# Miniprotein binders against q6w4x9r395to579: the designs that were tried, part 81

Target 1, 185 residues: q6w4x9r395to579
Amino acid sequence: GHCSLEGGSFVTTFDARPYRFHGTCTYILLQSPQLPEDGALMAVYDKSGVSHSETSLVAVVYLSRQDKIVISQDEVVTNNGEAKWLPYKTRNITVFRQTSTHLQMATSFGLELVVQLRPIFQAYVTVGPQFRGQTRGLCGNFNGDTTDDFTTSMGIAEGTASLFVDSWRAGNCPAALERETDPCS
Short names: E, the ipSAE of ESMFold2; O, the ipSAE of OpenDDE; V2, 0.75 times the mean of E and O plus 0.25 times the DockQ between their complexes.

## First folded at step 7 (miniprotein)

Design k1
Fold by ESMFold2-Fast, scan of step 7:
Structure k1 (fold): chain B 185 residues (1-185), chain A 82 residues (1-82)
Amino acid sequence: as target 1 above (185 residues)
Amino acid sequence: STTRLRIEFRDISEEQAKKVEEIIREEAEKSGVDVEFEYHDGRLTVEARGSPEAIEWFLLLVRIRLKYELPDVTIYVIKVES
């Protein structure tokens, strides 16, 4: 399945449900028992430097018992707080420059992350079929049913994005605001 | 159903234990998890109770905050029962 974080604050879930929000926090994108060592993928959002009325993706984090890999919009890659030169390899994860404008994090456990650095910082998450029905977070539950796309951290299906997004906050942050999507989307 | 989680922090000061306890209390409240603490001889023991899903998210959020706010503190997961 495929989940995208585009256009600053636009998210499309694994079940292809689009939504948008205004938020300044670290959010859980993806958690699954299929990720080794209690792994989780997270997204950091902050105010846009251009307008300050919008928020945008500024970093993606992969966290496990062994690793805290941070890929930032400033093209810096760290693991456990230490800057890394690319290509960077661990036992199960490789981070490398795919093109002049894209970084890729490839894993041995069915997760792939591609980040676009320029012109806009964006992220694309791909997971193998073993993740079907086994995911939680902003990318949705990947069960093939969009009616429960906004399942919160407490396991409750919500009708609106704001409560859904707020339930996946990783830290003491202000509540997210709903953003209108285009008509009929 | 109810899941019970026991975690420990070892060789930590009273000041570090207070910071860990603050983080754990905040995340427990957000996750709907009940927590109890015991500090003795440099060891902080935490008992957490909640639904299996709540315990999973609680533990993940605690690990995230500890890595950012107290990177020198190590969490030991002693027992998980459902």
Scores: ipSAE 0.005, ipTM 0.312, lowest interface PAE 11.2, mean pLDDT 78

Design k10
Fold by ESMFold2-Fast, scan of step 7:
Structure k10 (fold): chain B 185 residues (1-185), chain A 82 residues (1-82)
Amino acid sequence: as target 1 above (185 residues)
Amino acid sequence: STTRLRIEFRDISEEQAKKVEEIIREEAEKSGVDVEFEYHDGRLTVEARGSPEAIEWFLELVYILLRYDLPDVTIYVIKVES
């Protein structure tokens, strides 16, 4: 299955449901028992600088018990806070430059990430069949049914993207809605 | 049915304990889990209660969130009872 983060703030889930959101936080993109060492893929969104309500993807993070791999829009790759030269290899993960504008993270456990660095920072997530019905996060539950793709962290299927997205935010920043207290300022 | 989870953090400061409590309270509220905290002499104990599915997901999210924000903090799972 394929999940994409495109155009700065558009997401298409593994079950091909598209949506858009306006958030400025770190979000759980993909979590699954199929990821080793309690792994999770996370997406970092920030303001684009074009308007107050516009947000864009600025980094993708793969986090496990051993690794914190950050791929950022400034074309820096770090693991556990240290910058890495490409190709960068661990036992189960290889990060390399696929083209002049694209990086790829290949894994031994059925997860593949392709990041477009320029002209717009975008990410493409591919997971193997073992992930079917075993995923949660912004990329959806990968069960072949789009009606429950907005399943929140509490296991509730929502009809709108905003409640779904807010349920997957990490605890490092306030929700976007709480920060928009005076739209006229 | 109800599952009870007891987890512990050892050799952490009061400031670290407050950060851990903030993260856990926010996640518990989002996941429908009830939590209670006790901090004494560098040890933070967390008692969590909820459905088996809620506790399982709560624990997984807590591991992810703590590794993201407080990577030097170690979680000890003392008891899971359902």
Scores: ipSAE 0.011, ipTM 0.398, lowest interface PAE 9.2, mean pLDDT 75

Design k11
Fold by ESMFold2-Fast, scan of step 7:
Structure k11 (fold): chain B 185 residues (1-185), chain A 82 residues (1-82)
Amino acid sequence: as target 1 above (185 residues)
Amino acid sequence: STTRLRIEFRDISEEQAKKVEEIIREEAEKSGVDVEFEYHDGRLTVEARGSPEAILWFLTLVFIRLKYELPDVTIYVIKVES
C-alpha cells in the first residue's frame, strides 16, 4: 500500500481516501505490530511561511526501541539525537539520497519512506502486503475499505477528518493559539 | 538550557506502573533525558530533565509507545519549566 503527505497538509491513505487537515503538532502516521521493536512513523507539522491559516510538514520521525530517526526539511538526518551523514545504515534501516531533491529510508521489514526536500517538503510511505489490515494512524487501516479509514485512536470510525486527526496527536502540542479554519477541513 | 517536565499517571495498578516506568526509562536513555519516579496511591509521578529538544522528543516517544502498549493509560502533563 501507498500513503502520501503532499502540498502542505493533504493526505491520501493506504486505501486511497484523500483528506486535508490543519495542525501544528506531531501526529502518528503509522503504527503496526508488523513494525519491529514497537516501531511507529510520525509526522511533524508547523505553520507555513506564507499564511497563518496553512500548515506544512517539517519532519518525519521513525521511532522504535532501537532508533529515533528524524528527517527534517532542512536536510538534517539524526538518529537518537546525533546528526548522521548519508548514506546512513543500521542493521535494518538505510537512509540515503535517492536524487538531488529526495531522500529514501529503506527497511528490511516492509516499510519504505521517500521524502521530497524541494520545492516542497513531502512524504511518501509504502508498506508491503503483510501490513494489510494491520495499520493504524493518519495513513488509515489498510483493509481495502475507505469508509473506516478515519478510525480514531479509540477505535471509532468518524465521517470527518478533524476528530480523526486530533485523535492521533502525539501529546506534545497543546492548543495554544486559535487559527482560521479551512472550510474544507 | 535545561527543561524540567513533570507528568502524572492516575488510577494505575502497580503492574501498569512498572510497565510505564520501563517505557519511560528506555525513552529517557534514548533521548538523553534524566528521570525520577514516585508511586503512591495509584499515582505515578515522573520528573524529567533535559534540553528542550530532548524533552519534546522524549514526551512524543513515550506517548506513542504508551498508546501502542498501554492504550488505557493517560498522560497528564503537570508542569513544564525552562
Scores: ipSAE 0.000, ipTM 0.127, lowest interface PAE 15.6, mean pLDDT 73

Design k12 (at its last look DockQ between E and O 0.02; V2 from the best seeds 0.00; counts 0 for: pae E 13.5 > 1.5, placed apart)
Fold by ESMFold2-Fast, scan of step 7:
Structure k12 (fold): chain B 185 residues (1-185), chain A 82 residues (1-82)
Amino acid sequence: as target 1 above (185 residues)
Amino acid sequence: STTRLRIEFRDISEEQAKKVELIIRYEAEKSGVDVEFEYHDGRLTVEARGSPEAIEWFLEIVRIRLKYELPDVTIYVIKVES
């Protein structure tokens, strides 16, 4: 399954449900029992530097008991607070430059992350079939049904993106604001 | 139905205990979980009560936030009763 974080504030879930939001927080992007060492993928959003009142993706974080890998829009990759030269390899994770504008985090456990650095910071998440019905977070539950893609952290299916996004905050942050979704997002 | 959770933090400073309390109070409010705190001699004990689903998510988000924001703090799950 494929999940994307594009255009600063657009998200398309694993079940292909598009939405957008306005929020400044770290959010749980993907959590699953299929991730080793209590792993979770997180997305950091902050205010856009442009003149409109938008927020944008500024970093993606993979967190586990062993690793805190941060890939930021300034092209810095850190693990446990230390800057790393690419390619960077651990036992189960390799971060490398896929193209002049893209970094990839490859794993041995069925998770792949591709980050576009330029011209706009964006992220693409791919998970193997073992994750089907086993995910939660901004990328949805990957169960093949788009009507429950806005399942909150409490297991409640919401009709609005803002309540869904708000439930996945991983910080003492203000509530997210709802933005209209685009057919093309 | 109500689930009760007791978690503990050991060998933490009063400053660390205050930061943990802030995170836990925020997540408890968001999840609809009731929490009580006791800090004594470097030990912070937290008693949490809520639905089974609320307690499960509350514990998981607290673990994630602590690893992200306070990596030097270890959470010990003492008891889960429902």
Scores: ipSAE 0.216, ipTM 0.661, lowest interface PAE 4.3, mean pLDDT 82
Fold by OpenDDE base, look of step 8:
Structure k12 (fold): chain B 185 residues (1-185), chain A 82 residues (1-82)
Amino acid sequence: as target 1 above (185 residues)
Amino acid sequence: STTRLRIEFRDISEEQAKKVELIIRYEAEKSGVDVEFEYHDGRLTVEARGSPEAIEWFLEIVRIRLKYELPDVTIYVIKVES
């Protein structure tokens, strides 16, 4: 399954459902029992301009009981808050530079993350087949059905992205704005 | 159950082919997939064998890695046998 965060505010779920939102919060992208140590992948969005519609992805965070990895445009920060030189390796996670503009987080448990740093900060999440039907968050539930991708954290299927996205906030933030748009258009 | 996957790269230089091979070998090893390579006159052919699940994962990762590491190289998935 492939989930993409592109263009600053576009998301395509594992089931290939595209949607757009504008928020300035940290959201859970991926949560699954397949992630060890209660792991979760999160996306940090912030204002990129003066209007409410000017929001963009600014960081991706992997958080578990053992690891905290923050990938931003300029640095990779780990548990102790220190910027790390790449490649950075833990027991089952490796962060390394693919190219001058791309970083990759490789894992031993079926999660792969590619982050484009320039010119636009974008993220691409890939999960193995063992994750089918076992994912939650903004990337959807990876069950092959696009119609139920907007399932909230409480298990309610929403018809629009706004309530869906808001349900996956990791903190107290303003409500997200929704604009349904095909990111490939 | 074993699945066989054939991937082709056309109009690829020898230098690019070497890079592709390194990337694919790494991912194949990680995924538990066996791979074989053949380069001839600008065409690189990759034969991959493994479980259906391993091949699926392998292919997905390879697509992602090559897209960003070798964006000018086109991937052709030619055949999947199971």
Scores: ipSAE 0.014, ipTM 0.223, lowest interface PAE 8.1, mean pLDDT 88
Fold by ESMFold2, look of step 8:
Structure k12 (fold): chain B 185 residues (1-185), chain A 82 residues (1-82)
Amino acid sequence: as target 1 above (185 residues)
Amino acid sequence: STTRLRIEFRDISEEQAKKVELIIRYEAEKSGVDVEFEYHDGRLTVEARGSPEAIEWFLEIVRIRLKYELPDVTIYVIKVES
């Protein structure tokens, strides 16, 4: 399964449902029992211009009981607050420079994260088939059905991206503003 | 074939208990787990019944959701029996 976070605050879920949102918060991208040590993948968005439609991804965070790995747009990788030289390896996770413009976090548990650093900070999440039907968050539930990909943290299927995205906030921050968009954006 | 799980939340407000209950009802329904709730004097007790596999999934996803959605509550696993 593939989930993408692309410029202009566009997201495509594991079930290929595209949407766009405008918010400045940390959001839960992916939770699953397939992630060890209570693992979760999170995305940090901030303003990139003067209007609310100008928000962008500024960091991706993998959090578990053992690790808090932050990959930020300033190209610094940290774990538990300490900067790390690449390649960086834990027991189950390796972070390395895939190309001059891309970093990769590979894991033994079926999660792969590829981060494009330039020209625009973007992220691509890949999960193995064992994750099917066992994911939650902005990347959807990975059940092959787009109609319930906007399931909130309270388990309510919503028709709009803004309510769905707001439910996955991981901290104290203002609610996301929704913009109208076409299905393929 | 049936696992019984009892969990508690201690020193939580009635409002926190309602939020926990919503999360647990949703995950129980998704997992095929039957749940019963009792709230008294800051203690929310949940009894859950289901297959061993359903109970494991249910407990794991509840732990994950509570960690990020309600970080101020602590889950206590009191009893697991088959």
Scores: ipSAE 0.000, ipTM 0.163, lowest interface PAE 13.5, mean pLDDT 79
ESMFold2 (binder alone), look of step 8: mean pLDDT 90; pTM 0.894

Design k13
Fold by ESMFold2-Fast, scan of step 7:
Structure k13 (fold): chain B 185 residues (1-185), chain A 82 residues (1-82)
Amino acid sequence: as target 1 above (185 residues)
Amino acid sequence: STTRLRIEFRDISEEQAKKVEYIIRREAEKSGVDVEFEYHDGRLTVEARGSPEAIEWFLELVRIALKYELPDVTIYVIKVES
């Protein structure tokens, strides 16, 4: 299955359900028992430069008990707060420059991440068939049924993207989503 | 069990064929799939062998890679047999 984070704030789930949201927080993109050492993939969104009502992807984070790999739109890769030169290899993960505008994170456990750095920062997540029905987060549950793709962190299937997305916020989120924003003409 | 997959790329230059081969070898190594290549007269044929799960994974990885690295190249799935 594949999940995409494109065009600043568009998401397509593993079951091919498209949606858009606005948020300035770290969100859980993918959690699964198939990920080693309590691993999780996270996406960081912040306000867009031109439109105050728009938000865009600014970093992707892979977090486990051993690693905190951050790939940012500034083309910096860190692990546990330390900047790394590419290609960067760990026991089960390799981060390398795939093209002049794309980075790739390859893993031994069936997860693949491709990050476009320019002209717009965006990400593409691929998971092997062992993840079927065993994922949760912004990328959906990968069960072949789009009607329950908006399953919240509380296990409730929602009809709208906003409640779904809000449920997957990381604990230190500033909650900027609720503030009144001046409209642009 | 073993699954065999044949895919083709048509009307591609020798330069494009080299790039496709690089991508396919890279994705095959990640997925545990064995690949063989044949290029003749603008056509690149790829024969892939692996478990059904490995072949499914391999094909998804190849489609993603082509979308970002060679968006003008079209993949044709010719045959899948187990």
Scores: ipSAE 0.000, ipTM 0.126, lowest interface PAE 17.1, mean pLDDT 74

Design k14
Fold by ESMFold2-Fast, scan of step 7:
Structure k14 (fold): chain B 185 residues (1-185), chain A 82 residues (1-82)
Amino acid sequence: as target 1 above (185 residues)
Amino acid sequence: STTRLRIEFRDISEEQAKKVEEIIREEAEKSGVDVEFEYHDGRLTVEARGSPEAIRWFLWLVRIRLKYELPRVTIYVIKVES
């Protein structure tokens, strides 16, 4: 399955449900029992200059009991607070420059992350079939049904993105700005 | 339908304990978990109550936030009762 964070504030879930939000926080992007050592993928959003987006993606974080890998829009890669030269390899994770504008984090456990550095910082998450129905976070639950893609951290299916996104905050930050005026969801 | 969780933080200052309490209060509110705190002699004890799903999610988020914001603080899970 594929999940994307694009154009500053847009997200497309593993079940292909698109939405957008504005927020200045760290959010749980992907949590799953399939990730080793209590692993989680997180996305950091902050104020932005991207057209028509008040906030945008500024960093992606992979966190486990052993690792805190941060890939930021300034093209710095750190693990546990220390800057790393690329390619950077651990037992199960390799971070390398795929192209002049893209970094890739490849893993042995079915997770792949590609980060676009320029012209706009964007992220693309790919997970193997073992993750089906076993994901939580901004990328959705990967169960083949888009109607419950806005399932909050409390297990409640919401009709709007704002309450869904707020439930996945991993930091102490203000609630995401609500931009919904909808009859059509 | 209710799980009780007891966790401890050891050898932490009063200032560190206040920061941990803030993180725990925020995650408890988001997860629908009730929490009580006791700080004595460098030890912060937390009693948490909620559904099994809420407690599992709460503990996960607390661990993530602590590693991100307070990486020198260690969480000890003392007891889980359902």
Scores: ipSAE 0.012, ipTM 0.413, lowest interface PAE 8.8, mean pLDDT 79

Design k2
Fold by ESMFold2-Fast, scan of step 7:
Structure k2 (fold): chain B 185 residues (1-185), chain A 82 residues (1-82)
Amino acid sequence: as target 1 above (185 residues)
Amino acid sequence: STTRLRIEFRDISEEQAKKVEEIIREEAEKSGVDVEFEYHDGRLTVEARGSPEAIEWFLYLVRIELKYELPDVTIYVIKVES
């Protein structure tokens, strides 16, 4: 399954449900019992300043009990706060330059991340079939049914993205503002 | 059914305990968990109650947030009862 974070503020879930949000926080993209050492993939959003987008992706984080791998829009890769030269390898994870504009994080446990650095920062998440029906976070539950893709961290299916997105905040930051001029359903 | 979780933080100051309480209150609200706090002699005790699924999610979020914000603070899981 494929989940994408594109155009600064657009997300398409594993079940192909698109949505947009205006939050500026760290959000859980993907958590699953299939990820080792309590692993999670997270996305950091901040104010973009561009006229057609109020928020933009600025970093992607893979966090487990062993690793905190951060890939930022500034083309810096760190693990546990230390800058790393590419290719960077651990036992189960390799981060490398796939093309002049793309970095890839490959894993032994069925998760793959591709990050586009230019012209705009974007992320693409691929998970193997073992993740089907076993994911939660902004990328959805991967169960083949789009009607419950906005399942909150409390297990409640919402009709709108705002409550769904707020429930997946990982940082101590304010809740996303209500979207008055850009509603989603 | 309802699950009850008790966790402890040891050898922390009153100021550190307040920061931990702020984090735990936020994560409890996100996960639909009720929390109670007691601080005495460098030890913060937290009692959490909710559904089994909510307690598992709550504990996961607390662990992530503490690793990120307060890496010098250790969480001790004392008991889980259903």
Scores: ipSAE 0.000, ipTM 0.226, lowest interface PAE 11.7, mean pLDDT 74

Design k3
Fold by ESMFold2-Fast, scan of step 7:
Structure k3 (fold): chain B 185 residues (1-185), chain A 82 residues (1-82)
Amino acid sequence: as target 1 above (185 residues)
Amino acid sequence: STTRLRIEFRDISEEQAKKVEEIIREEAEKSGVDVEFEYHDGRLTVEARGSPEAIEWFLQLVYIRLKYELPDVTIYVIKVES
């Protein structure tokens, strides 16, 4: 299955449901019991420099018990806070430059990430068939049914993207940013 | 089916325990998990109850947030029963 994060704030789920959101935070893209060492893939969004309401992807994070791999729009790759020269290899993960404008993170456990660095920072997630019906997060549940792709972290299927996206927040969002995203709470 | 999870945090201060409780309460609410806390002698014990799927996602969310917000705190998973 394929999930994409494109054009700053557009997402297409594993079941091919497109949506757009307006949010600035770290969000869980993909959680699955198929990921080793309690692994999860996350996306960091911030405000675009050209518009108050526009948001953009600024980093992708793979976090597990062993590793915290951060790939940022500044073309810096770190693991556990230390900058790494490419190609960077661990037992199960390799990060390398695929083209002059693209980085790839390949894994032994059926997850692949391709990051476009320029002209716009974008991410493309591919998962193997073992992930069917076993994913949660912004990329959806990968069950072949698009009508429940907006399933929140509490297991509730929503009709709108905003409630769905807000449920998958993770990390340290400033209070001012949270108030801008949802003025009702 | 109901899964029960016991997590323990050792050698943590009262301030660290309060922050851990905040994070766990927030993630439990989001995941549909029921939680109970006990703090004694630098040890925080958490009992969590929910569906197997909810407990798995809850544990992963808690782990992610703790690594970001409280990297010095270690989580010990003591027991998982379904």
Scores: ipSAE 0.000, ipTM 0.160, lowest interface PAE 16.4, mean pLDDT 74

Design k4
Fold by ESMFold2-Fast, scan of step 7:
Structure k4 (fold): chain B 185 residues (1-185), chain A 82 residues (1-82)
Amino acid sequence: as target 1 above (185 residues)
Amino acid sequence: STTRLRIEFRDISEEQAKKVEEIIREEAEKSGVDVEFEYHDGRLTVEARGSPEAIYWFLELVRIRLRYELPDVTIYVIKVES
């Protein structure tokens, strides 16, 4: 399955459900029992745009018991707070420059992350078939049904993106808002 | 059915304990888990109660948030009963 974080505020889930939100927090993008050592993929959003009414992706984090890999929009890659030169390899994860504008995180456990650095910071998540029906977070549950893609951290299917997104936030951050207005109005 | 979880933290300051409690309270509320806390002499004990699925995801979210926000704090899980 394929999940994308594009254009600063757009998300398309593994079951191809698109949505948009306004948020300035770290959010859990993907949790699954298929990820080793309590692994999770997280997305960091912050204010962007001239009027500051937009929010955009600024970093992606892979977190496990052993690793805290951060890939940020300023092209810095860290693990556990230490900057790393690419290609960076661990036992199960390799981070490398795929093109002049893209970084890739490849794993041995069926997860792949591609990050576009320029012109806009964006992320693309691919998971193998073993993840089907076993994912939680902003990327949805990957069960082949879009009607329950807004399943909250409590296991409740919501009708709106804002309640869904807020259930997956990490930290004491402002609640996310549905995006329906022009960025500068 | 109800699952019970006991988590222990050792050698943490009162300030660290307050931060841990806040994270755990927030995740308990999101997951529908009931929590109780005791802090004494550098030891924080958390008792959690909920459905087996709620406890599983509650613990996963707590581990993720603690590793992200408080990487110097170590979880010591004592007991899970259902």
Scores: ipSAE 0.013, ipTM 0.462, lowest interface PAE 7.4, mean pLDDT 78

Design k5
Fold by ESMFold2-Fast, scan of step 7:
Structure k5 (fold): chain B 185 residues (1-185), chain A 82 residues (1-82)
Amino acid sequence: as target 1 above (185 residues)
Amino acid sequence: STTRLRIEFRDISEEQAKKVEEIIREEAEKSGVDVEFEYHDGRLTVEARGSPEAIWWFLELVRIALKYSLPDVTIYVIKVES
């Protein structure tokens, strides 16, 4: 499955449901029991000066019991607060420069992240088939059904992106948008 | 500047409290936060101290770790001061 964070504020879920949001917070992109040591992938959004969006992706974070890997738009990679030279390798994760404008985080557990650094900071998440029906977060539930892709952190399927996105905030920051219950068709 | 965070876990067993403490100690080490624990009568109280950035990252790390390790445990944020 494939999830993308593009154009500053656009997201396409693993089940290919596109949506847009406006937010200045850290959000949980992907949680799954398939990620080792309570792993989670997170996205950091802040005010944008580069794209037409009011907010844009500024960093992607992979967090587990052992690692806090941060890849920022400033092309800095850190793990547990320490800057790392690329290629950077742990037992199960390798971060390396794939092209002059792209970084890749490859893992042994079926997760791959590709980050575009220039001209716009963007992220692409790929997960193996073992993740099907076992993901939660902004990238959706990967169950082959788009109607429940806006499943909140409380397990409720919402009709609008705003309540869905707000439920996956991973920080003490304002709600992305005023809450609505308008259905999507 | 220093931020202080007080969080609480209610109606948990001594065994659950030990597991929560282990997770919190791991996340505190990752985020550069100092933690103190008190368990009494089914209630675990945690006081965390660090920079504002470290405290907010610590809180999110704990929330994420608990979601998969101890999904039946609820975190109550009691106070944040800086």
Scores: ipSAE 0.000, ipTM 0.104, lowest interface PAE 17.2, mean pLDDT 74

Design k6
Fold by ESMFold2-Fast, scan of step 7:
Structure k6 (fold): chain B 185 residues (1-185), chain A 82 residues (1-82)
Amino acid sequence: as target 1 above (185 residues)
Amino acid sequence: STTRLRIEFRDISEEQAKKVEEIIREEAEKSGVDVEFEYHDGRLTVEARGSPYAIEWFLELVWIRLKYELPDVTIYVIKVES
């Protein structure tokens, strides 16, 4: 299966359902029991352009019990907060420069990530057949049916993207800070 | 004010570029957006101009159609200025 994050705010799920992403937060892109050590792939979105309604991908994170690998749009790769020189290798993961504009994270467990660094930051996720029907997150459930690709973190199938996207938040979002702009005067 | 949108496609054949142009022209007409195209060395550049609402609607429809009709085509750049 193939999932893509393109053009700043566009997502295509593993079942080829396209939707536009809105929001400025860290979101769970992929969770699966096939990922070792409670692994998850996450996407960080931030404000894009001059409009607060526009968002773009700014980093991709692979998080497990041992590793927090961050690949950011400024071409910095970190693991557990420490900058790493490429190629960077762990027991099961290698991050390297595939082309002058692309980085690849290759794994031993059937997950591959390619990030385009220039001219705009984009990500492409490939998973092996063992992931079929065993994925959760923004990339969908990979079951061959697009009608339930908007399945929330609570297991509810939504008809629209907005509640689906919000259910996969993984970090502190601007909404938590909005109370500071409305101080109940 | 008028919003400007630039979309760039790379490593695209002339045949693929003609299909992309067809889709974009059709959606531009429906959305009230003006478009210009340039194809050079496997790169298709699209510049679109319209109201902020028209550009937002246009971009969403174009992207949806491209993913269903030309799933192998990758958008490399989207820039929006208003």
Scores: ipSAE 0.005, ipTM 0.318, lowest interface PAE 10.6, mean pLDDT 75

